# VH-VL binders against q9nrl2r1430to1533, part 34

Target 1, 104 residues: q9nrl2r1430to1533
Amino acid sequence: GGVHELSAFEQLVVELVRHDDSWPFLKLVSKIQVPDYYDIIKKPIALNIIREKVNKCEYKLASEFIDDIELMFSNCFEYNPRNTSEAKAGTRLQAFFHIQAQKL

## First folded at step 1 (VH-VL)

Design u2f (framework fv_ustekinumab)
Fold by ESMFold2-Fast, scan of step 1:
Structure u2f (fold): chain C 104 residues (1-104), chain A 121 residues (1-121), chain B 107 residues (1-107)
Amino acid sequence: as target 1 above (104 residues)
Amino acid sequence: EVQLVQSGAEVKKPGESLKISCKGSGYSFTTYWLGWVRQMPGKGLDWIGIIYPYDSDTRYSPSFQGQVTMSVDKSITTAYLQWNSLKASDTAMYYCARTEYYDLSGPFDYWGQGTLVTVSS
Amino acid sequence: DIQMTQSPSSLSASVGDRVTITCRASQGISSYLAWYQQKPEKAPKSLIYAASSLQSGVPSRFSGSGSGTDFTLTISSLQPEDFATYYCQQYDSYPLTFGQGTKLEIK
């Protein structure tokens, strides 16, 4: 089985996943560990969900893909205080994303 | 088609080690949590724990902490449940089950067929 | 731990009957409740999640309702294949816990 050439969205998701600051974004926040998260965050999302949507060809426009990534960062900054390791990782990863997204 | 296929029945003696498996197919294996559930003969369902295959993050029920080990081999889309030293009280049916990716704590939407483990002298 | 209590523990019914099974949580779990069906010698099958959302492929005669601490599973017109044990499960709090089960038997 050969590997197909990755789409631009798949390539960017892979780059985000491999970034050192991706750890807060790899999977959904646990309802069990953080019970109030889903009371505050009404549209949860994570890189694993975005990757599934890319693989199912659910993004028809680059703007839809970008909106989901931005929602992920927005949720991070809404829930996590500015001085947390999560918010700091989010700030750095978002900057990286903005540079890479200029190619979309 | 989403499938979870478990290894066959095991008959063991107390003190022996055992590793049973659960192979996922028809979905993105690393993006869903996988849970393990025990059912003792004639009894109800007991949650053992869950594992996230992407990074092997685990959550165990306090009743099973230190009794079993959950692990994953992503290259063959397979999860494992392992005992270092079996006891007669481990005799049960063991199920693996997938949780939906947007809710990591459960519910379990697809289940394996179960692995019967019998521990007797 | 959140204790899940089902009632009745067993129920005898006839084909065509309307059957209701209840599940009570020892503390509020919002709508983080699932229902499963298990036939003898078979794995559990997912029926309902989020208290009232029907799992894909499950017949519409199955419905769930409730929020907080009190939940019900209803089968509007019992079919021969519905005789089984039914389990509720909360997924609001760690550890995940199941009810003791309700065995639905032929009358």
Scores: ipSAE 0.007, ipTM 0.648, lowest interface PAE 8.3, mean pLDDT 88
Fold by OpenDDE, second read of step 2:
Structure u2f (fold): chain C 104 residues (1-104), chain A 121 residues (1-121), chain B 107 residues (1-107)
Amino acid sequence: as target 1 above (104 residues)
Amino acid sequence: EVQLVQSGAEVKKPGESLKISCKGSGYSFTTYWLGWVRQMPGKGLDWIGIIYPYDSDTRYSPSFQGQVTMSVDKSITTAYLQWNSLKASDTAMYYCARTEYYDLSGPFDYWGQGTLVTVSS
Amino acid sequence: DIQMTQSPSSLSASVGDRVTITCRASQGISSYLAWYQQKPEKAPKSLIYAASSLQSGVPSRFSGSGSGTDFTLTISSLQPEDFATYYCQQYDSYPLTFGQGTKLEIK
């Protein structure tokens, strides 16, 4: 990649990735690790994918960016019971996101 | 049984428009990504792009962006690949294929039988 | 774009042979690698995903290995129906790309 000034979306993605609770969301779920994941989740997404979309300027509206982030969390909560580490991490990260998203 | 059935072979002239189809059955059509792959005569496979039938979300290869258009008609569980103006270089076999694993095209678990498109003067 | 290079481009083998095909990515793709089989005048068939996971219905004589940039498809004991062209495909990043193919012919 090249050196460029981070947009608001880029900055937020960086903050999400750096968050302690980002680990379930950094990359797409491994089918090997979770064989039935993609039987349930049909529109998977992760922070690395969202970051790529940001870098390619695919988000024209903040709402589009927010939709993808919310999809990411929705997928997590759809697949993972609330008492799992993934769901708990997702809950905290989503709360953080909602605070940061107010700045968009 | 999952099936992808594509429309028949096409013989066209340069400059003509074309829309080929891929009908899915035996599965929830709207919730699986569907991709298109080009194979020029005697050559390998080229990834064109993928479409999510539920909301028509699309991902195109940069090489095919603006050259073709992917679409779907959910009511008849059919995906389409279309050209507004064919070129001789568009001559190829075109496959549709379903992808289950991720929102990137691949791996494809089921394939259509292919549609041969021949463009010549 | 990520270039996928297969080797060899073609090879001849006999029934019962152990065959290995290599796929190299121009950059790291983790395990986001699939293998396909294509017979003449037929659509490709999925063999392996995630570099080493067999697709449903694929014979156990097929196996995949590798991670990062170097991957291999192995047929432990070649059967008559295995003569075909094989392709690798990366799905680590856009645009997804295929290897140029390896044609496996009867010796």
Scores: ipSAE 0.014, ipTM 0.671, lowest interface PAE 8.0, mean pLDDT 91

Design u2g (framework fv_ustekinumab)
Fold by OpenDDE, second read of step 2:
Structure u2g (fold): chain C 104 residues (1-104), chain A 122 residues (1-122), chain B 107 residues (1-107)
Amino acid sequence: as target 1 above (104 residues)
Amino acid sequence: EVQLVQSGAEVKKPGESLKISCKGSGYSFTTYWLGWVRQMPGKGLDWIGIIYPYDSDTRYSPSFQGQVTMSVDKSITTAYLQWNSLKASDTAMYYCARQDYSEFGYYYFDYWGQGTLVTVSS
Amino acid sequence: DIQMTQSPSSLSASVGDRVTITCRASQGISSYLAWYQQKPEKAPKSLIYAASSLQSGVPSRFSGSGSGTDFTLTISSLQPEDFATYYCQQYDSYPLTFGQGTKLEIK
């Protein structure tokens, strides 16, 4: 990426990454640790990927950015039962995101 | 064992339609993106597009958008690439290839079909 | 589109040689780079993914390195079966694009 001021998208990604419940979402799921993940999730995404897209100015609309974030959570809830640590973290992080996204 | 088996060589004339096939086996056919790659004689590799068999979600290269159509028949774990009207410039080897994610990035092609040679000449 | 440029386009080497092939992207692609091997009249074969991860079943004499725009495929000690054409491919963004290929011939 080039030199630029921190955008609203960038700021939100930073806040998401810094959140205590971001750990399931920081990077793509390891195939070694979760061998069947990519047999189930067809459109994997993570905060590091979203951050790259932000840096590359790939999001022209806030809705596009929001869609990717929601996809990230959707993937989590699709793969992980609701009682798992990942799903619980996702639930809390998503709630945080929904509050922050109102600023976009 | 993951296998992609493609249909046999085709000899066609300009203007004719064509549909070639790629049958997957040894893996969950519906949950892996499947790509098509063109290789013109003596040339390199050109990405055509990818299709997700589960719901037929597709992405086409801009160069091939509207020129070919990707489809699948999940019941027989087969993907198709078709032309409505072939041109001489469509002469090439066509490969299907499974795309897989790594923990470090987007999709790459981990398994390839043996290729289908398409020859278009008057 | 991201252009991938390989160098050299062709080279000759002998069995036992150390061979290096370079791939340069027109823009940063992080580590979203794969290498393939293709022998005449055969389909490509995956060698490396994520710039440096060795595909299962590929001999350890193959290695990949690089990040951003410059990448390298290395064969530490060339074997007879390694004479082929090699392609790099970026999957940082669509459309996916390949290098023009490097033909490795026997000297």
Scores: ipSAE 0.017, ipTM 0.686, lowest interface PAE 7.1, mean pLDDT 91
Fold by ESMFold2-Fast, scan of step 1:
Structure u2g (fold): chain C 104 residues (1-104), chain A 122 residues (1-122), chain B 107 residues (1-107)
Amino acid sequence: as target 1 above (104 residues)
Amino acid sequence: EVQLVQSGAEVKKPGESLKISCKGSGYSFTTYWLGWVRQMPGKGLDWIGIIYPYDSDTRYSPSFQGQVTMSVDKSITTAYLQWNSLKASDTAMYYCARQDYSEFGYYYFDYWGQGTLVTVSS
Amino acid sequence: DIQMTQSPSSLSASVGDRVTITCRASQGISSYLAWYQQKPEKAPKSLIYAASSLQSGVPSRFSGSGSGTDFTLTISSLQPEDFATYYCQQYDSYPLTFGQGTKLEIK
């Protein structure tokens, strides 16, 4: 990794955050609001955590960054039934991510 | 380094309005919840509420709902706590604190401001 | 609201002592409990989160344990700088609630 890769990760996270379908992914799911989430999801992650890791230079390879984004989507599909607004938003945002990630 | 810097002490009369501030620096301001905690003279800690600066989502303690307003100005990384009409019972130290997270989704207050002393007397 | 009860409300101890402070929740909170230290005229400082996870920079003589309703903060060998008020806080349910505090004083 280097400064060029970190700039690309920050740009992509910003684009994901600004997307209309990012609302389920902006922050960690609240245990107070969704009590059973952490019983089901063993590696919770959200865009705010991923952005913090980018800012702290914790991603050494593009694959590590991509793995965390994919984990976020995987968690969404594991917890939320396919017909929910959350799962539909996740499907559209993941497709957007795959297109943008081709540039990494 | 992470810092939360609060505005200076205030001396007010009952019925006056007041807005105190908490400025964050050294971290991604919009991606962490920011909380407010009251400490009455000689008493313990009392949670007021939390705000998420990215979208201004708020959660208030029922005892403070309608009594105070939390807000943020993202452009200057500053959070505010506001009263429309102060009461003598609002006399207290007010702390802002950042609510951190872990890989397990837990939330707690990891960094605290120095506090703003608010004195309301006739 | 979840009530947090600390015991004792105050205690006197000597440097080098092993000190334990207890916090009890009125209902189960799993491990969603934090401990804070507050010195006179100062803001609180985070010590422990998730009942037993030590905050970065906090000395290893501090430890937390417990789950459900009963929690303990232990200081294994009390130092002069440890004389302070200690608060537990649950973050399982809104509203967030603190214990009343335990004041550690020099014997």
Scores: ipSAE 0.007, ipTM 0.605, lowest interface PAE 9.4, mean pLDDT 87

Design u2h (framework fv_ustekinumab)
Fold by OpenDDE, second read of step 2:
Structure u2h (fold): chain C 104 residues (1-104), chain A 121 residues (1-121), chain B 107 residues (1-107)
Amino acid sequence: as target 1 above (104 residues)
Amino acid sequence: EVQLVQSGAEVKKPGESLKISCKGSGYSFTTYWLGWVRQMPGKGLDWIGIIYPYDSDTRYSPSFQGQVTMSVDKSITTAYLQWNSLKASDTAMYYCARGDLYWEGSAFDIWGQGTLVTVSS
Amino acid sequence: DIQMTQSPSSLSASVGDRVTITCRASQGISSYLAWYQQKPEKAPKSLIYAASSLQSGVPSRFSGSGSGTDFTLTISSLQPEDFATYYCQQYDSYPLTFGQGTKLEIK
């Protein structure tokens, strides 16, 4: 297979996915597992969706990419109380993201 | 600091068009719903609608549907409320307000300072 | 539409008083209720959300309670800066609606 140089966005998404605290964010929440999720979260997003957008070059500005990542975290904090594993993971991952995003 | 700053007072005549603005700063502008509220002189608060800056999804009060238009310019983190043809009854203070992160953006936690719109012949 | 009715429409009190304002919804709204404070010629300020959760920076003398249709805002010991108009707002369903307001005046 061919080898290509990952863009900064691609690299950051890879790092986010590989992070230990990425598990709440890898894909969209299942309606079956969380029946009320989409009653609360109106703009769902996940790392797989963001990755697809990156792969399709849909982000023209870093701010657009950052906005989607922040939306992902805001959804997590909106749905999950602060003391939940998901919220705690989100907090750590977001902190990681903020550090890495400075490199964009 | 999270804040919403609105455009200045407007004095208009009936039939004129108007577009007022609300600029957000200190937070991720696209990820919070933004609401508009009308307050006629000496009266209470009237919900106009809300808009989600991320994709401009909107919810209007039936009383204001078709009477005003909400929009956003994400590039400058600014929301707009516009009239195509003002009426004297549109005279009021107009507030923008940020939706609460934890409650579907329908409860407001931050408010703009308001824009006074006066419409008279 | 869900109608929100506040009581009383106006109230006179003194500094140090315990003040209670009520808000009644025309139908059940669970805990989707917020309270706001507005001083003359100023924008509203958020006080309470989710019926009983205190907004950040709001003094602890403010509290909210209730669920379903009946809600209360309480100021445990009124301070000079608390004289203002208070509004409740439901966000259970669209359109969002406010109470008519309660003006709290100095006795």
Scores: ipSAE 0.005, ipTM 0.657, lowest interface PAE 10.4, mean pLDDT 91
Fold by ESMFold2-Fast, scan of step 1:
Order: C-alpha cells, then structure tokens, then sequence
Structure u2h (fold): chain C 104 residues (1-104), chain A 121 residues (1-121), chain B 107 residues (1-107)
C-alpha cells in the first residue's frame, strides 16, 4: 500500500480504539484470567496487533486489513455467548466498522 | 528508534513522596504493555507490575500492591511509578520495560536505562 | 509463586568456549520463558522469548531450549562482550518471577 491507504487504515483503527465499545478488543484476551480462550480461539487478534501491523506497513490491500478486523469480531462471537457484554459490544463496534469501512 | 527514557537519579528521605517517569518514543505507546522492575543493590530482578497505557489496566505483584502506584499520561507517552511515603527498603534501581503485544505476562523486549532511587536519613 | 532456580550461580569461561546456563521452574510453565543479559551498571537486554525465539539483533551464537520445567541458554562460541549476568524469567502466571542470575566471568 500507498501513503493514502496507510493513513486511512490508521485513522480507522484509531476511531475503533476510541469507540466506547472497543474495550473487549483493545488488547488480547488474558491467558491468565481466561485460560481456556486459546484452546478455543486458534487465530487470536486484537486492535493493538492490527494497529502495529498498520504502522509496519504490513497491509498491502484494504481487504487484508478488513479481514483482520472481521477475524477479531468472529473470534468474539465464537467465544462469547450472545447475551454477554463482550458480544453486545462486538455487535455495536462491528456495525460502526461496516459503516466506516465504506470510506476505504 | 524504539526507546524508553527514564528520569534521573533521586535521593530522598524516609516518608517523602516520589514520582519517577518513563517516556516512550519510536513506537505506538498505547498498544504495548509497560512493566516496572526493581533491582536492589547487588541483587537480582523483582517484578513490580505491568500497565496497559491506553486504558490504565494494571497488574501488580502482591509484594508491591498498595506500596506503589503505576500510571500513564498518554498525551506525552509517559508512564509513572509513584510512592506516597518512601522507606529505606525502597532503595534500588527501577527499570521500566516494554511488554509484548500478545500477552500481559510476556517477555520484556525494550528496557529503559533505569532510575536509581536512594532513600536514607 | 513460581520459583525460578538458575545453575550455576557463577561460571568461569574463556573466549571461544561453549557455555550452557540452566533454569528450572518449580511448576510447568510451557514455553513462557525469557532470557536477559545484564552488564555491570547497565539495564538488562532481552535475548530470548518463548524459550527459544531469538530477539531481533541478538547474535545467532545465543540459543534457548526447553519446555515445561527445564530450560537452557547456550552460547555456542563465547565472545568478550558476552561476560555478563544472565537471568531467566517466567511469564506463565502472576507474579512474574526471575531466576537469581548466573554470573559469567572471564577465566
């Protein structure tokens, strides 16, 4: 990717991080507090990892960036039952992301 | 260049308060955990705690819980370690170190140069 | 707390030697083990994480191995700049704990 693409990815990830519903996604789920998470989720990811990939210019296409964000939401819904605060936050943040991703 | 730069040496008396700093540069400060480690003179390394700079989520060693406070100021990419009332037993070198992206309990990859704190009457 | 025990506490060696330092955890820590090098009056330097993964910029003569409770740090051909104290650290559970250190001294 070009400089416009990298700036767009950084802007979007910053907007996601600042969103009220980002709290389950800011950093990886604690293996110490939630020891079974990594037995269930085989491709863990979080906004801090995605942001670092953007900073290191690891996304060549918008689709690669979008795939990592969608993986993050998919993991949330796979691990967390629908009625949890995590799943509810994930649903709202994913909707916000889908609206913002149209800018990419 | 990824760096952690710590504040200078401190000489204090028992009962005094102190706040030392650790400034990050060359990386996204709020995306990595940041830890504090104590090394008493001639001794090994003791883990104090770790803080996630974006949301100030903290994990303290039981030995340091209530003895010291970790905090951050995101606007200047700076972490702090604070004592309300110093004791002679707090005399040590204090290091800040960057934790990994992946685990709050991960290895530390980048270390500050250390802040020497001397507490004596 | 998980106790980390290093052996030996000190070791004398010559440039060109193969040096091995061991670290034992009081309970299983999988591969959540890091190694650090500390020179006199300097901050520790990260060498290895995840028991065997070399940190960027660390010379290939350094290697780590082990899993569970027994771990080793090996320097395949000792250089003058390698004389230092070495620490292992577990990050499997809280609190994070370090070994007592192994001081590598010139023979």
Amino acid sequence: as target 1 above (104 residues)
Amino acid sequence: EVQLVQSGAEVKKPGESLKISCKGSGYSFTTYWLGWVRQMPGKGLDWIGIIYPYDSDTRYSPSFQGQVTMSVDKSITTAYLQWNSLKASDTAMYYCARGDLYWEGSAFDIWGQGTLVTVSS
Amino acid sequence: DIQMTQSPSSLSASVGDRVTITCRASQGISSYLAWYQQKPEKAPKSLIYAASSLQSGVPSRFSGSGSGTDFTLTISSLQPEDFATYYCQQYDSYPLTFGQGTKLEIK
Scores: ipSAE 0.416, ipTM 0.845, lowest interface PAE 2.9, mean pLDDT 91

Design u2i (framework fv_ustekinumab)
Fold by ESMFold2-Fast, scan of step 1:
Structure u2i (fold): chain C 104 residues (1-104), chain A 122 residues (1-122), chain B 107 residues (1-107)
Amino acid sequence: as target 1 above (104 residues)
Amino acid sequence: EVQLVQSGAEVKKPGESLKISCKGSGYSFTTYWLGWVRQMPGKGLDWIGIIYPYDSDTRYSPSFQGQVTMSVDKSITTAYLQWNSLKASDTAMYYCARHIDYESGYYPLDYWGQGTLVTVSS
Amino acid sequence: DIQMTQSPSSLSASVGDRVTITCRASQGISSYLAWYQQKPEKAPKSLIYAASSLQSGVPSRFSGSGSGTDFTLTISSLQPEDFATYYCQQYDSYPLTFGQGTKLEIK
């Protein structure tokens, strides 16, 4: 692992951030705009937090990194009904992630 | 490691335009909100607003909305604060600061630039 | 807008003293409060976030407490380098607002 795994995590996060469907995931949900979000979602996470954790070398295993990305998608599907633009973006981005994660 | 480096002091006349800068280094520039804070001579801190560099999403304090414009140039990891027409009351130290992005949509400041002194007088 | 009121406006203490600075919000802000230190002619430095969490590199003599509307910053065993103005800031709602500052003078 080590250095090469960290570069792979950084590359994958960058690809997710640049994807057209990343807009619901770039930063934490605003409490002002969505007041009930944090009543429902107990472990909020976003791509900016995941990237910071990669930068600080907080992921010891690839599975820990994958778990945080999957938590992000799980939160999206838990809060947002299936037919929303957020859930549809999450579905497409998750499929993209699964393809890219085969390289980890 | 993490650094925010601001442009040098400015001396301007009322009615002139000005654009000051804040260059980030040592971190992922586009994944953190960047804020601006004003400190008038001998006074406390006033929050101006925040910008998210990835998409240029902005949130201004109502007292600064329309008075000043925040922007970024991602290619050089630099944020800007701009006035179209300066007033004597704009005389102040201006700080940029990074917001840590670990709270529920609300962010305290963690790293600060050294400040840019703007003096507006006739 | 949420108003942040600090007391006292200025405080004088001796090296080794325990110093307490208070901050009151005009409405409930849970624990969404930060403390900053500003030394003369320098940029502010972040000390505490989430009312009680120390920023990395901040000496353990600094501590924060409180929730809702009433908050305190405590400096145990005051050091000469602690001469500064201290600011609280709420980040529960926009616009973010600072207290007026408390100037700490070391005797």
Scores: ipSAE 0.006, ipTM 0.602, lowest interface PAE 10.5, mean pLDDT 86
Fold by OpenDDE, second read of step 2:
Structure u2i (fold): chain C 104 residues (1-104), chain A 122 residues (1-122), chain B 107 residues (1-107)
Amino acid sequence: as target 1 above (104 residues)
Amino acid sequence: EVQLVQSGAEVKKPGESLKISCKGSGYSFTTYWLGWVRQMPGKGLDWIGIIYPYDSDTRYSPSFQGQVTMSVDKSITTAYLQWNSLKASDTAMYYCARHIDYESGYYPLDYWGQGTLVTVSS
Amino acid sequence: DIQMTQSPSSLSASVGDRVTITCRASQGISSYLAWYQQKPEKAPKSLIYAASSLQSGVPSRFSGSGSGTDFTLTISSLQPEDFATYYCQQYDSYPLTFGQGTKLEIK
């Protein structure tokens, strides 16, 4: 797709990935590890997928990008009870995202 | 055991309407995307689209958008593909298939119905 | 749309042969590539997902490789039941698209 300067979306994804609480979101959940995940979550998404969409310029509006990020967190909270490490990490990362998203 | 059982062969005339079915069993019907695939006689596979039975969320191929309608009846774990006005060019085998993503977040097909042959001729 | 091009369109081989079928995507699809087998008058059967992962019950003589735009399906030692038509499919983006198929016939 050529070399270009990082967009605001790309930069934000990088910041999310680098965050200490990104570990539940870096890649999609493995069906092998979590056999019932895809019985519950109908629209799985992760930072690697979002990053690819950014790279492919699939986001025309900031709202579209934000929607996918929010979906990612929504999935996490739908599947994981509030007391899990995943949900706790998601809560903190989402808060971070909301602050950073104001720059978009 | 996951099974997708499709309705029987159809012989229709141009202009007629048609609704074929695909019944799922042996799995949580509402929480797996279900896809439809067309195969014209002697030709390859054409992806029509997918539907999520839980809320009937649909994604159509642009080539089939407006040409067919996907729907479901969750109460009987059945998906439908319908035409309002058949054309001779709709003659094909139609397959339903369950979409599942093991690790990618996108949905390849894993289980297939036996197919429904639709023949449209004057 | 992403176009998937298979090669060859048809292939003749003998039992015991090593067979390779290729699939090329018009743009990068990472590893979001599946392979299917279809025998005459039968529904397709899923063989491989994620470019290289075998579906449950698929013999180990089948293997898939590749990433980005170029992918291959390999049958290490062809068995009588392997003569069929094979299709690749990308699921990187909508609409999902199939290759045109490769018919594997007995020599």
Scores: ipSAE 0.017, ipTM 0.678, lowest interface PAE 7.2, mean pLDDT 91

Design u2j (framework fv_ustekinumab)
Fold by ESMFold2-Fast, scan of step 1:
Structure u2j (fold): chain C 104 residues (1-104), chain A 120 residues (1-120), chain B 107 residues (1-107)
Amino acid sequence: as target 1 above (104 residues)
Amino acid sequence: EVQLVQSGAEVKKPGESLKISCKGSGYSFTTYWLGWVRQMPGKGLDWIGIIYPYDSDTRYSPSFQGQVTMSVDKSITTAYLQWNSLKASDTAMYYCARLSEDYYTGFDYWGQGTLVTVSS
Amino acid sequence: DIQMTQSPSSLSASVGDRVTITCRASQGISSYLAWYQQKPEKAPKSLIYAASSLQSGVPSRFSGSGSGTDFTLTISSLQPEDFATYYCQQYDSYPLTFGQGTKLEIK
């Protein structure tokens, strides 16, 4: 046995998870800690869900994968006011994603 | 079964170099962060850094940046912590520990520790 | 850096007691807090992650709670094997930081 290489989608999700600005996106927002989140956000998603979909080979097109990542950022900017640490982290991570996604 | 097995105790003099190891088994080595933690005699736990074995991406504690080097050899599922020039203040127990990719489960499995003694 | 402060630094208790250890973060860390148990001359053992999730194989007498900056580890009925030092740790932001530890001693 040799070293196993990660798929392109898996590699990109790993890069996003490792980024210092990934903290708002690692898992779904807590209903208890943020009660109104699910009143505002109708299609919640997080990196752990996207990673599971990648590992189960549920993305048939690169566009489907990109759409889920963009939904995650869209949810962040919809819920969080522009000057919050969450929105600022989202802005930086989204820029990083756009650069990395050019490899897909 | 997940295991992290560390190299044996070391006795060194100030100024000497040292490289200690942590071998992972029973899991996908490249998809978990590998962390290093120092515990000085009679003291608490100090985080040194974490390395992601897939691409050797590192995150160091500012107090350890430039003091030690973390590295991995994926072919033998082994992580390393290295000093170019040891100091007496490096005397401590050094633990490696696994951290999930998304950090959610914390440091879930720990190595047994490597005792490093630096004295003249 | 996020500072983690544990209280008390040490406590003495008897088998069967309910024991509570607290941990305070200097800023909000959401639920990114873990608790570890360390026995003399042994490596730390993971007890709780994500503030309240019990690690596999850990007895149900251990529980964690808390939100934001204030967190608690509770042992509902202390057993002889529970005498150890307990550490909290945040993994919300870099650098990762540990509390100073709470030494739990037999009365």
Scores: ipSAE 0.000, ipTM 0.569, lowest interface PAE 14.5, mean pLDDT 86
Fold by OpenDDE, second read of step 2:
Structure u2j (fold): chain C 104 residues (1-104), chain A 120 residues (1-120), chain B 107 residues (1-107)
Amino acid sequence: as target 1 above (104 residues)
Amino acid sequence: EVQLVQSGAEVKKPGESLKISCKGSGYSFTTYWLGWVRQMPGKGLDWIGIIYPYDSDTRYSPSFQGQVTMSVDKSITTAYLQWNSLKASDTAMYYCARLSEDYYTGFDYWGQGTLVTVSS
Amino acid sequence: DIQMTQSPSSLSASVGDRVTITCRASQGISSYLAWYQQKPEKAPKSLIYAASSLQSGVPSRFSGSGSGTDFTLTISSLQPEDFATYYCQQYDSYPLTFGQGTKLEIK
């Protein structure tokens, strides 16, 4: 196919994925590893899902994209105590996101 | 290219044992679940179970728990489904199918199926 | 167990028709829903995953929608090669379960 410039959403997702603290968020939480996760989290989401939505141009507004990212973090903090590695990573990644999101 | 190649058709009698195979290639065999699905003649799809080749973690459908055994040989990227004592009701097409670790993609690749016929 | 109920069980349509198949879960499964196509004497083929994501290589006339308990597979303009049996499947909870299937036949 042709060469296309990445959209702001695409670029931000790439940056999030490449961030050192992205590991809890790259894929959906494993039901095998965390059996009760989906009993608690009713709107699961991850960066791979968000990336696909971006690639499919499903976000028409920046707010929609931001809402999904914030949901991702919200899920993390809802399930994980603040002293966990996941929550700590989420805190740092969210801070990074908030800075980058100002460019949207 | 991801491929799942299953062993050939089987004709067996009740009481006999059977082990059919599914060889994966073109992907990281150990880090994708491999599922088995039964399809009785003219019927729908029945989930049997999934196995994670990395550590042979298994999840069985309650309907198939104790009726079949899933296993893998990682060295040849092959999964197996076996019966210790076949019944006529085991006559069906059996499919293997790949499932991502987090299940997200569903069964994205399927084997061609192995027909198992059990009759006296 | 989560029961997946497809509707209709069978459907007759013509080339060019818009076709809709529904799948209802007995309880909420978020978006952990896939659609498969199976032709006679062939293995199932993945069409849709995560309720609405199109599998690689699948024509764009196929689409999936829905969340929670109600899901839909849509073929916008039926092609000759689309006559087959379609299955939904939830992978939200164990045991994983399939719908009963919808046979799409030529009118």
Scores: ipSAE 0.024, ipTM 0.714, lowest interface PAE 4.3, mean pLDDT 93

